# VH-VL binders against Small ribosomal subunit protein uS3 (rps3), part 5

Target 1, 230 residues: Small ribosomal subunit protein uS3 (rps3), of Nanoarchaeum equitans (q74mz4)
Amino acid sequence: MASKVIRKFIQNAKLTVFSQEFIRLYLRGANVSKVIIRQTPIVNRVIIYSARPKMISEERKAHLAKLLELKFGLEKPVIEVLPIENPNLDAHVIAERLAMGIERNIRAYRRLAQRYLETIMNAGAIGAEIVIAGRLSGQRGKTWRFKAGNLRKTGTIGQFELDRAFNIAYLKPGVAGIHVTILKPDAEIPDIIEFKSPEEISIEEIEKIDKEIAEKMKKYLETYLLAKQM

## First folded at step 5 (VH-VL; framework fv_tezepelumab)

Design p45 (from p00 with light chain G93Y)
Fold by ESMFold2-Fast, scan of step 5:
Structure p45 (fold): chain C 230 residues (1-230), chain A 122 residues (1-122), chain B 108 residues (1-108)
Amino acid sequence: as target 1 above (230 residues)
Amino acid sequence: QMQLVESGGGVVQPGRSLRLSCAASGFTFSSYGMHWVRQAPGKGLEWVAVIWFDGSDKHYADSVKGRFTITRDNSKNTLNLQMNSLRAEDTAVYYCARGPLYDILTGYFDIWGQGTMVTVSS
Amino acid sequence: SYVLTQPPSVSVAPGQTARITCGGNNIGDESVHWYQQKPGQAPVLVVYDDSDRPSWIPERFSGSNSGNTATLTISRGEAGDEADYYCQVWDSYSDHVVFGGGTKLTVL
C-alpha cells in the first residue's frame, strides 16, 4: 500500500505529464518542445519552449492558463514562452513537423523522414532514428524505420544528450505513430563511442520499439481527444 | 553519376571460395543499406544478403546462411560478398543493389550494378 | 519463407492495358515494389511502395495493393514494355527480401 506522501507524489507526477502533453496538443503547430512547470509559493510558472514563439499570442497564453486551471487544477498559472536555440536538433520539433507533413500528404512519409534525418544530421547530430508505425490504409499497421549516423545503445554516461519524442499523425484512414531519437553533443564527444557490429543488433530490440510506440500512441490519443473536446 | 560496379566473378569448382566486390560512386555510400541479389541462368531474381548503412546489421537468405558473408568498407565505398563452400546451385549473375536513403531493411532497390557472373562447375 | 506468386506470362495488344498480379498472404499489409528486366540487362525499378513511381518512369506505370493481391498496371502498352516483371516485398517475420517468380510480358 502506498503512503499518503507517496500517493501525493505520484498524483503530482501524473498531473505534470498529462498537462505537458495537453499543452503540446493545444499549441500544436507552434513546435513546442519541453514544458516546465515550476511551483513557487505565489504562482505556478509554466515555461514553454517553442520553435515558433510568435504563434503563441498573449490571447492564446491567457486561454491556456484558464484551461490548465479548469482541467488540471493548476493554481495561478503564468505562461512564459522561450525560443529553442536549434530546432533542427530537437526531437519534439522534428516529430511535430513530420507528423503534420504526413497529414498533408500521406504518401510523402518516406521522403519526409529522409529529409528530416538529413536536416538533423546537417545540424550536427551524432546520430538519429525515425520510426513510423500505424494504420495508413485501414489495414494492419506497418512499421518503417530510418536511421542516420551512429546511435549508442548504452548512452547514459558521456558528454552527449539523447533526445526522444513521440507524436501522432492524424489521418482519415487511421493514425500513425512517429518516434524520433536524436543523439547530439552536450559538449565534446569522447572517443569511447563504439559502432555496433551487424551481429550485435537484436530483433528483440526492434520489437521493443514497436511496443513502446503503440503504448505512447494510446496515451497521446487520449490526451488529444480531451483537448479536442474544447 | 551514380554507379555500382561489380567484380570478382568467374568459374570456380564446387567447394571452393570466391569474393565479389561492388564499387559505389556518385552518392554518399555510408547512408544506404546494400544488398546482393542473384539470378541463375534463365531463372528469376533471388535475394542473397543485406548489410545496413553502418554495418551494424546483416541478414542472409536461408540458402546461403553460414556459407556467405556480406561486409562493407564505407571509407572505400565498397561492398563485398565472401562466398565459401560454393555449390552448383550458386551459379548465377550476382547484382549489387542499393536500398533507400537511411532506410534500414524495408525498401526497394533503385540502383543496380551490371552484374557479375559466377559459374560453379567441375 | 513467405511466397509471392506471379503468372508466368501475360500478353497485351499495343495500346491496351496490361495487368500483372502478385499474390501473397496478407500482401496488402506489406509494401510492394516492382522491377522491369529486359534480356541481358539489370532490373529497373518501375513502381515502389505499392503505387509510387521513380521520376524517370512513365505515367503509364501504376500499382495497387490490397488484401492478398498486388497489381502492376501498364496502360497504353508499347513494344518497349516487353520484358520480365518481378514483384518484391520485405518479409518482416524472417527479415528477408522476397521476390515473385516473374512474369514475361509479351506485346503481340
Scores: ipSAE 0.072, ipTM 0.611, lowest interface PAE 5.6, mean pLDDT 82

Design p47 (from p00 with light chain G93S)
Fold by ESMFold2-Fast, scan of step 5:
Structure p47 (fold): chain C 230 residues (1-230), chain A 122 residues (1-122), chain B 108 residues (1-108)
Amino acid sequence: as target 1 above (230 residues)
Amino acid sequence: QMQLVESGGGVVQPGRSLRLSCAASGFTFSSYGMHWVRQAPGKGLEWVAVIWFDGSDKHYADSVKGRFTITRDNSKNTLNLQMNSLRAEDTAVYYCARGPLYDILTGYFDIWGQGTMVTVSS
Amino acid sequence: SYVLTQPPSVSVAPGQTARITCGGNNIGDESVHWYQQKPGQAPVLVVYDDSDRPSWIPERFSGSNSGNTATLTISRGEAGDEADYYCQVWDSSSDHVVFGGGTKLTVL
C-alpha cells in the first residue's frame, strides 16, 4: 500500500500522544487522568478527566485550546472537563500526587508510597504497585518497589481492570520516574457496593428479586475471595 | 501491642535439621515483608533470609542458600525457617524481624523478636 | 561482596558528642539504617533512611550519609547509650541486606 498513508497514520497517532502528554503537563496540579480527542467533521472535542475540575477555569480552557491549535494544528478544539468518579483508584491521579509530594519533600518518598498504597487498597483495589526510579539520594539512580494486595489474575473467575500510569518528579539532582499500577474489580459489578465482607450478601434473597443481579453478585464474591486468598 | 515471638531453637548435631517459628501479633502481618537475622555468640548481626508479604519472592544469604527455606502462613500470622544440613557456623541467636510496610528489601527493621538460640555442636 | 566498615570501638565522655562512622563504596547512594544493641537484648532501630528517627528515639540521635561515609551522631552522651551500634544497607546489586561489623560505644 502507499507508504504516504502509513506515514500519515503514524504522524497522527504520534500527534495524539504528544497532545495528551502536553495537556497533562499544562494542567499539572489538576490531577488529570484520561484525555480523549474525538475528531468530527465540525470540531475536535478534547475530553479531560480531572480529580480537581474546578481548577480548570473557562479562561484556562480557552488558552489551552489556542495552544493546541498553534502547537499541534488541532482545528477548532473544544475543551470539555469531566470529574473522576474515584480518584483513589486512578493510577494517573495517584502518580501525579506522588510526584508532586516527592518534589515538596524528597525524604518522604517511602512514607508517601506507603500512604498512597494504603489509600488505593482502602478504596477497593485488588492489588497495587508503586515503583520509584531515579536519583533520590546520592549520585546514582536506584529503584524502590512497593506492592500491596494481589496483581496476579488467576483462573476464569471474574474480570479485573488494570490501570497504569507514569509521571516524573522534578528534583534538584535530576528526575525520578513514578510508575503506578492498580488492579481494580470488574467494571460490570453492580453499583450497590456497601458490603464490608462477602458473608453479608445473601445470593438466594437477591435471586428472588433479579436473577441477573444475583449472578453478578456471585461473580463479585468469587472475584473478591480469589483476590483475598491469593 | 506489636510483637514477634520466636520458638524452635535448641541444640542439634551437625548435619541435622531444625525448624524455627515466629509468631506475629498486633499488626497486619500480611502487609509486611519478614526477615530472619542471626548473631553468633560475641559476633555481629548477619542477615539470613527474607520473604515477601505474599510469599511470592524470597532471598537468602549466600552462606545458607540451598540449606535453609523461609516460609510464611498469613492466615496464622506465622513465619518459619527450615534449617537443613546444619553446621557449627550456624550456631547463633536467630531473630525474626519486620521490614517496612509494603517494602521488600530497601528498608529497615523496626520490630524484632527476642531471639531463639540455635546451638550446633557434637 | 559489598562491605560496610565500622570502627570496633568509640569512647565518649558524659555530655559530649559521639560519632560512629560506617564506610562503604558510594554508601551515599544507599539508604543507611542504624541499630542499638545492649547485652542480652534484641537490636533496636535508632535511625532509618539516613537521618529519620522513630518517634520513641530521643532527638540526641541523628544521622547523615554522603559520599563513602555514613555517620551516626549521639549528642549529650549518657551512660545508658553504652551499647553496640550497627549500620545496615540493602545491596541493590545482590538483593542482599548487609550489616556493618558493629561499634562498641563506651561512655566514661
Scores: ipSAE 0.291, ipTM 0.655, lowest interface PAE 3.9, mean pLDDT 82

Design p48 (from p00 with heavy chain G33A)
Fold by ESMFold2-Fast, scan of step 5:
Structure p48 (fold): chain C 230 residues (1-230), chain A 122 residues (1-122), chain B 108 residues (1-108)
Amino acid sequence: as target 1 above (230 residues)
Amino acid sequence: QMQLVESGGGVVQPGRSLRLSCAASGFTFSSYAMHWVRQAPGKGLEWVAVIWFDGSDKHYADSVKGRFTITRDNSKNTLNLQMNSLRAEDTAVYYCARGPLYDILTGYFDIWGQGTMVTVSS
Amino acid sequence: SYVLTQPPSVSVAPGQTARITCGGNNIGDESVHWYQQKPGQAPVLVVYDDSDRPSWIPERFSGSNSGNTATLTISRGEAGDEADYYCQVWDSGSDHVVFGGGTKLTVL
């Protein structure tokens, strides 16, 4: 039996990850990257980094705050939206743009992957990789890999950071998983926040969230795990 | 003026070795996977080998596996094919060809060299 | 190993449409590319990713790919279209490039 303190810490860490993924799904299209929840004695500050901050209206912030209170028990949430300095170096932004682009035109998946990879490299990445897994045509699931630059981190003490993101393209024949990996120069000021990978989140915990969102997150996990095995 | 120029072809006896080279110009060589494709006189196209843009992975046709080695030097924009234990069935025009930008899983060839003839005869 | 099957020859009258097929098990799940080769010359890419064209290739060249058959379609056939045509895929199962046997197109 683990102590009550340890169990509460683990539960809170998982709830934070769920809250972040819920926010990205709720604000899909706004190119949300990192989400920081800072607890204070008076209020819980939710800081959302977005490549399209103008898409997140005051009305949408108010509704999101209410949903976070109702679904996650977050007391007195205050939503702040900040712009992303370079969206072309942000794995979450690229993954969402690629997923939505493929949803608009499935046949453009290769051209879109190549274009975004070039965009990432032109923005100053050391290396990048895009992996698309699923059924984009025909009756068989496949994996496509696109890579540029150098993804090796050897000898880069304090100079580079690895940014990873996963997203899903919702298609008529099913879903396709999209993995984006970017190796980029470290910022002058490091951001020290630890997040768990999606594979560490249980299906039972996902089912505690609103039915529609839970179904999307369940497909997210299933597609992620399937892509990892392919 | 994107161009691939092969060299090193010639007549060689069975069991001997030959090294082919391909000089690339007019594009960022280090961003593209490179292939060797051959064609025996009067026959169709046969794929030989590929090397990924960073040299980290290579694949070979079963007919040449263990005998041929594909290498590249991105600093000199050159692709090489070391052919050991040559056989009569290796007689062909050898083309170097460029794969798609950043693509490491699939290959269409938008730029081809003019080819270099390798004749293996006793 | 994965095999692509092409007819050895196809003929077309000037101004008419030529269709060259490429058969393969579930080839519709692969990306198919097509090459034109004239005697003594290197191959030239005419269609890639099933239906896309390089900018230097005229619009009368088109492609399709579904089920077990990919097709290269050449509209308004011209004498200059006489060549050998090859289909090609990347076989993900073997990590090999596979070419079809080639089709000789004659314009008569």
Scores: ipSAE 0.080, ipTM 0.600, lowest interface PAE 5.2, mean pLDDT 83

Design p49 (from p00 with heavy chain G33Y)
Fold by ESMFold2-Fast, scan of step 5:
Structure p49 (fold): chain C 230 residues (1-230), chain A 122 residues (1-122), chain B 108 residues (1-108)
Amino acid sequence: as target 1 above (230 residues)
Amino acid sequence: QMQLVESGGGVVQPGRSLRLSCAASGFTFSSYYMHWVRQAPGKGLEWVAVIWFDGSDKHYADSVKGRFTITRDNSKNTLNLQMNSLRAEDTAVYYCARGPLYDILTGYFDIWGQGTMVTVSS
Amino acid sequence: SYVLTQPPSVSVAPGQTARITCGGNNIGDESVHWYQQKPGQAPVLVVYDDSDRPSWIPERFSGSNSGNTATLTISRGEAGDEADYYCQVWDSGSDHVVFGGGTKLTVL
């Protein structure tokens, strides 16, 4: 893609994805799900879905807006935080809870995966899968897959949505990647910008904007690639 | 109090069919993957089949694929193995075994039944 | 087809450490589980996920898994440890459970 116009479009899309991932990192612990950025020539509305909206104070919103403006060039950002109707059916929420739980006690990875899978199914999911990849309990890089329900509905007339999320557990012996997939009976509200694979992120582009953000994004990509190899 | 009890074993002629059952008690049967494992007299353990906790998927050992069918009835806490076209090589003690909660890839067996003997002879 | 190789027999003196190996190509990348089986009885899980132990199993039982070899270690061997021992993995490539051939442990 030699065209300047096409290249700028792609770079803007990547920057939007980087902004969404930065928001999840910045607000880690607030169980942030999807982040929607609705861009207009004058206003950029940032809609953040959170399972713990009270953790995102007005002061944190103000600081986040300033960071997005200064570090990503997002013009006139307006931060809106909305609660998640059912956090137990949200892949991003489950993935963050799993990652943080494993970071607290690495030996509980299996029990936590089983518990959250049960929680997801009890909340009404049709099917769910949790994949953990990394070095746990003195093993070489391995992949554990936990699956419940039916991720492939056949012979049914209706609509379903696959909700997918990836998160990282930062551990003393290394890192572990966590993938969560949930099949829901009802479709979720569609995003303006769908989430893209971390592999499509350019660290060099982010580094031009902010070194610290680039370092965090680089660490995220390294963990994603490590998990993918396992 | 967690227990698995197999039944339905016996002596059967080659080419005939036999149905094994496994009654589970003391745990939430519908939340666990269930397996059949067999052991020929004087030989080692050989895995036969697995069924998902909700019955949505199944896998079989190559030696029994197309001949055996694993099923479950979660309302009755029962696991079944329908064995068709039996061969002398199917002679073994058949165990039902419980896999970990919702886990298939790293599956170990923490609860085993006592086993039921199936003898295929003329 | 994935194959797990165990020695057919291992002997240990009372009070000494027994080591039972389970060989497999890149077995260190798999989760290995170990079972004890006494004559006429069903198998009993003694070690799971390479090195974890059920609460009803004595701490004398331990495990390790790296490279191409997993090992079950039984410290301070007792007469009651005499049994056949089987290693087991889930082969994700075939979606099959694979058992080793078994090792008879004798305590003399």
Scores: ipSAE 0.024, ipTM 0.538, lowest interface PAE 7.8, mean pLDDT 81

Design p50 (from p00 with heavy chain S31R)
Fold by ESMFold2-Fast, scan of step 5:
Structure p50 (fold): chain C 230 residues (1-230), chain A 122 residues (1-122), chain B 108 residues (1-108)
Amino acid sequence: as target 1 above (230 residues)
Amino acid sequence: QMQLVESGGGVVQPGRSLRLSCAASGFTFSRYGMHWVRQAPGKGLEWVAVIWFDGSDKHYADSVKGRFTITRDNSKNTLNLQMNSLRAEDTAVYYCARGPLYDILTGYFDIWGQGTMVTVSS
Amino acid sequence: SYVLTQPPSVSVAPGQTARITCGGNNIGDESVHWYQQKPGQAPVLVVYDDSDRPSWIPERFSGSNSGNTATLTISRGEAGDEADYYCQVWDSGSDHVVFGGGTKLTVL
């Protein structure tokens, strides 16, 4: 019985993570960050936080709802779009903007990374890191790392939030992976120890659950390519 | 406006130690990776060491690894190089140099100090 | 043990174009930076990221990088351009900064 409950939780965690990433990829350009999927007895409520909510038309919402039902088995999905209060402190927003900026001008990668780190720090981050890996110049891939402020969570209880995101820049020479990490202040100390919802589970935590997730993460790029074509 | 000023150079006997310092002014020191680069008399530039802007990561040239230690104090805007077990081959002008904003690994040096001379006698 | 090879010296007549090469295995895959050093002075950055210039460096200075050779080009050479020039890359394989041996530019 306990085993059945655990397996159901793991399956729901996988479904939630992959559907959240699919949504971000499908709505690329709308600067989608947090995606909350609330399963109720009546409907599946999908709450999408976007820095450009007007870019998500009613037609795109309707098509997305159909895709979520067909690909992820979500019954009766209801799509709700909400604005992001501070896009400059959101790792997913920054990662998408940086990836799309590099796609427009590959040679600007250093300037763009420096500019976005300034933007993040000016918005109140404690620290931030941008890692770019891929072919930006020449024939072979390379890794570039850019970092500002302090990324160490020491001496404070619940006063910092770590936000991480990954995106891909599609370039004529190939692809470049964009990794963004932001450490931002969180003035609220959690009063209650909260059980992590599926949407709060990190990729590293998921990989520790079972080997099936490793193979599904390899399909992340396939899902991205499909979403980009559609 | 933006300046790096080295100090601590001098004449020292082989096997002994020296500490070099670099004072930074005119920019937000804690946002930049810092390097030490040296130049032996009549020779070319040779990279010595780098330190991340938060002090979390460091890299050294093979010729100095295990003997030199790079450190920084962001509250005082200072970069240091502790040089132990000095050899005649360490005789050089030592420059501190600033890496690009937030970039540690692939960057250039846009600001250089005037250098400080280290002479290991023999 | 990545090595950058520069010619020891290059001569140019006033008003003519000087070309200083920096050879390295697959150097076109790296970002190359160039420095000018006059006697008794600290080096000065003249070209970075293969072809970009600091705002204080005249447009006569330009760079290129492809295959196994990076090139610093100084058009309309002036007496004030006489200096040693060094190329530089970051070798990600060793986590080391690598400089070329330097090229002495003479303007005669």
Scores: ipSAE 0.231, ipTM 0.631, lowest interface PAE 4.1, mean pLDDT 82

Design p51 (from p00 with heavy chain S31D, light chain D95A)
Fold by ESMFold2-Fast, scan of step 5:
Structure p51 (fold): chain C 230 residues (1-230), chain A 122 residues (1-122), chain B 108 residues (1-108)
Amino acid sequence: as target 1 above (230 residues)
Amino acid sequence: QMQLVESGGGVVQPGRSLRLSCAASGFTFSDYGMHWVRQAPGKGLEWVAVIWFDGSDKHYADSVKGRFTITRDNSKNTLNLQMNSLRAEDTAVYYCARGPLYDILTGYFDIWGQGTMVTVSS
Amino acid sequence: SYVLTQPPSVSVAPGQTARITCGGNNIGDESVHWYQQKPGQAPVLVVYDDSDRPSWIPERFSGSNSGNTATLTISRGEAGDEADYYCQVWDSGSAHVVFGGGTKLTVL
């Protein structure tokens, strides 16, 4: 009985992971980011975040629900599609767009990666990195790295959000892996990305305008300086 | 069937403004970078401007920079070109053209509109 | 600024091979695209990424690109191939699209 209970938990965890990956593959082209499966006693809610919600029709949702039930045994799935707040700061969206762009013109991979890196930074990222690994035209397995801004460690301070995604460009002779990393401000401190540089923020000048905002900026500056030392 | 249809061309005096529009159908407009290319009567092709598939970035030919503005409305599948301070040298057929999927950098154009004539005369 | 040089005209007899060149400094490092334009019509893409063809373009059309010269090759020339041909690149240095001056192909 104990062994059976343990096997059930392992199987349920695998079902969730595989279902999420299947959904992303099935909806390739709809710029799907995160997929959340919420289990309830009566239904399983599947929440899909997409940069192109209108590409996921009611008919396509119904078909996906049937596939999830048939292939993964997900009971009574209900598909919900929600928009993404800023697609240019979403690693999954950027990774899919870059992969599909490279599939169309493999020779443009370097220029495409640099252009998307600029797009991410212009959208307000603190730092970003794009890594392309694989066999490209006339080359044996190689890794290409493109980076901009400042990629600092997260997890010690909740002032920043790290977003990572992996996608695959499908080429006739093989595949190329695409890894996207984006460091962006925490959504709960939205005004930080409006400032040009943390080092240029005058706390004294802001305090004359709004004391509460000045207090938030003092905490942000302390966080930034601490991260810079690490 | 994939199509691009331009409109808004006409005869205008130097120094005035015109707004060109391009209606896209038969493909997912929001996935493609879009370009404007012009051709003066009896002359060759001249690139004018490009806009990224999500509108986040734009580039202009030096001859129109500061005078022309390229915009798009992905909800309406429409590309626009606002032309200000028009000059006689801007007289041309203006084509709307589709760039590569998720890419503006390679710049090839697989779908073109029929063109709309802009004549700047005094 | 980047310049693409094409001959102003090329003549070919029916059934023979026409070659239209596009010269540019280190053009072999860029992706070259080719367009066909008939009088009163919009341009039509005939070759892209140096040597690839759209599915609607006959196998008679091919391309190459190396060093300082790209070439559009039209084998078994037909009267219907008579048109103006333009080469095009994206200039990596300036982020500008550049067209060649065009070549008038005459089939006599």
Scores: ipSAE 0.013, ipTM 0.524, lowest interface PAE 7.9, mean pLDDT 80

Design p52 (from p00 with heavy chain T28D, light chain D95A)
Fold by ESMFold2-Fast, scan of step 5:
Structure p52 (fold): chain C 230 residues (1-230), chain A 122 residues (1-122), chain B 108 residues (1-108)
Amino acid sequence: as target 1 above (230 residues)
Amino acid sequence: QMQLVESGGGVVQPGRSLRLSCAASGFDFSSYGMHWVRQAPGKGLEWVAVIWFDGSDKHYADSVKGRFTITRDNSKNTLNLQMNSLRAEDTAVYYCARGPLYDILTGYFDIWGQGTMVTVSS
Amino acid sequence: SYVLTQPPSVSVAPGQTARITCGGNNIGDESVHWYQQKPGQAPVLVVYDDSDRPSWIPERFSGSNSGNTATLTISRGEAGDEADYYCQVWDSGSAHVVFGGGTKLTVL
């Protein structure tokens, strides 16, 4: 029984990931980042965060909904598009912009990587890395790594979030993979900094008010204590 | 105005040590990998060493590995080359050079210092 | 060790095109950079990433790289172009910078 349940849950998780990736591919150019699928008995809400919401027309949303029904069996999908607060700190947005920029001018790959790293750092990132792997010049594939700031701050676990994205540049010689990593301040952390010390927080009291918040607080406390020991 | 200025060159006897320094100005030094390149009198360019922008990784030419140490101080915008166990074949003008922004593994050198002469002779 | 081969000297008449070659096994798989060095001066970057130019370098300078040969092309040669020219690659296999032996360009 357990094995059957586990197999079904793994398959369902894979379908969710595949549908999210399909949405990003279908809406390529709209700088899509986070995609959330909320399943309810009456409707399935598909919430798409985009840096270019205007590129996702009502007609395009309707067609996407139909494709999600046909390819993934998603019943009664409703597409909602929301803007991204800071696109310059979003790894998916940067990765797509880089991929499309390289596709327009392969020779600019180094200049584009440098420019986007500068853009990311100027937007307030603690550190960032761009890795480009593929055939951009010459006959064989190569790997280029570009890094800025500090990506090795172990003492900041729970105070910063690590955002990662992968995209592909489609070029005449082949393809190039683009990996973007951004370490940035977590927007949720400032709201809870009013706590004097994580050790002073009563998880039991918080659980009486909101069980989900209590689970997040417990995870944060465990992470904070581990980081403090490093 | 972006500039690199080397210092510390001179005449030194074989087996002795010498420390070269390179002062950077006019750009964000902490975002660039830095290199040392040398040129013996009447000869071509020979790469010596590189250091990553944060000091975390270093590479050396086989001819100097184990004898030379490259370091940097980002708070002072300074690049250094500690040269130990000097040999006659180390006689050259030593240039400090700036690698590409954020990328020091594959690169060109867009800014060079004026060079400082190191002469190793008895 | 990876070796870059350049002709020791190349001559060009004023207003004509000079071509300086840089030979290396599968050099087309590497990014090639070119430097100009005048007597008593530090090298100056003239071409990078095979064919790109710094904004301060005239359009007369161009480059190409394929197979076993990279080429620096200087069109409409001028007396001021007389210098030693060096090609350079990053050898990813050894993690070393490699320079060619240099080519003396004479404008006569």
Scores: ipSAE 0.162, ipTM 0.601, lowest interface PAE 5.3, mean pLDDT 82

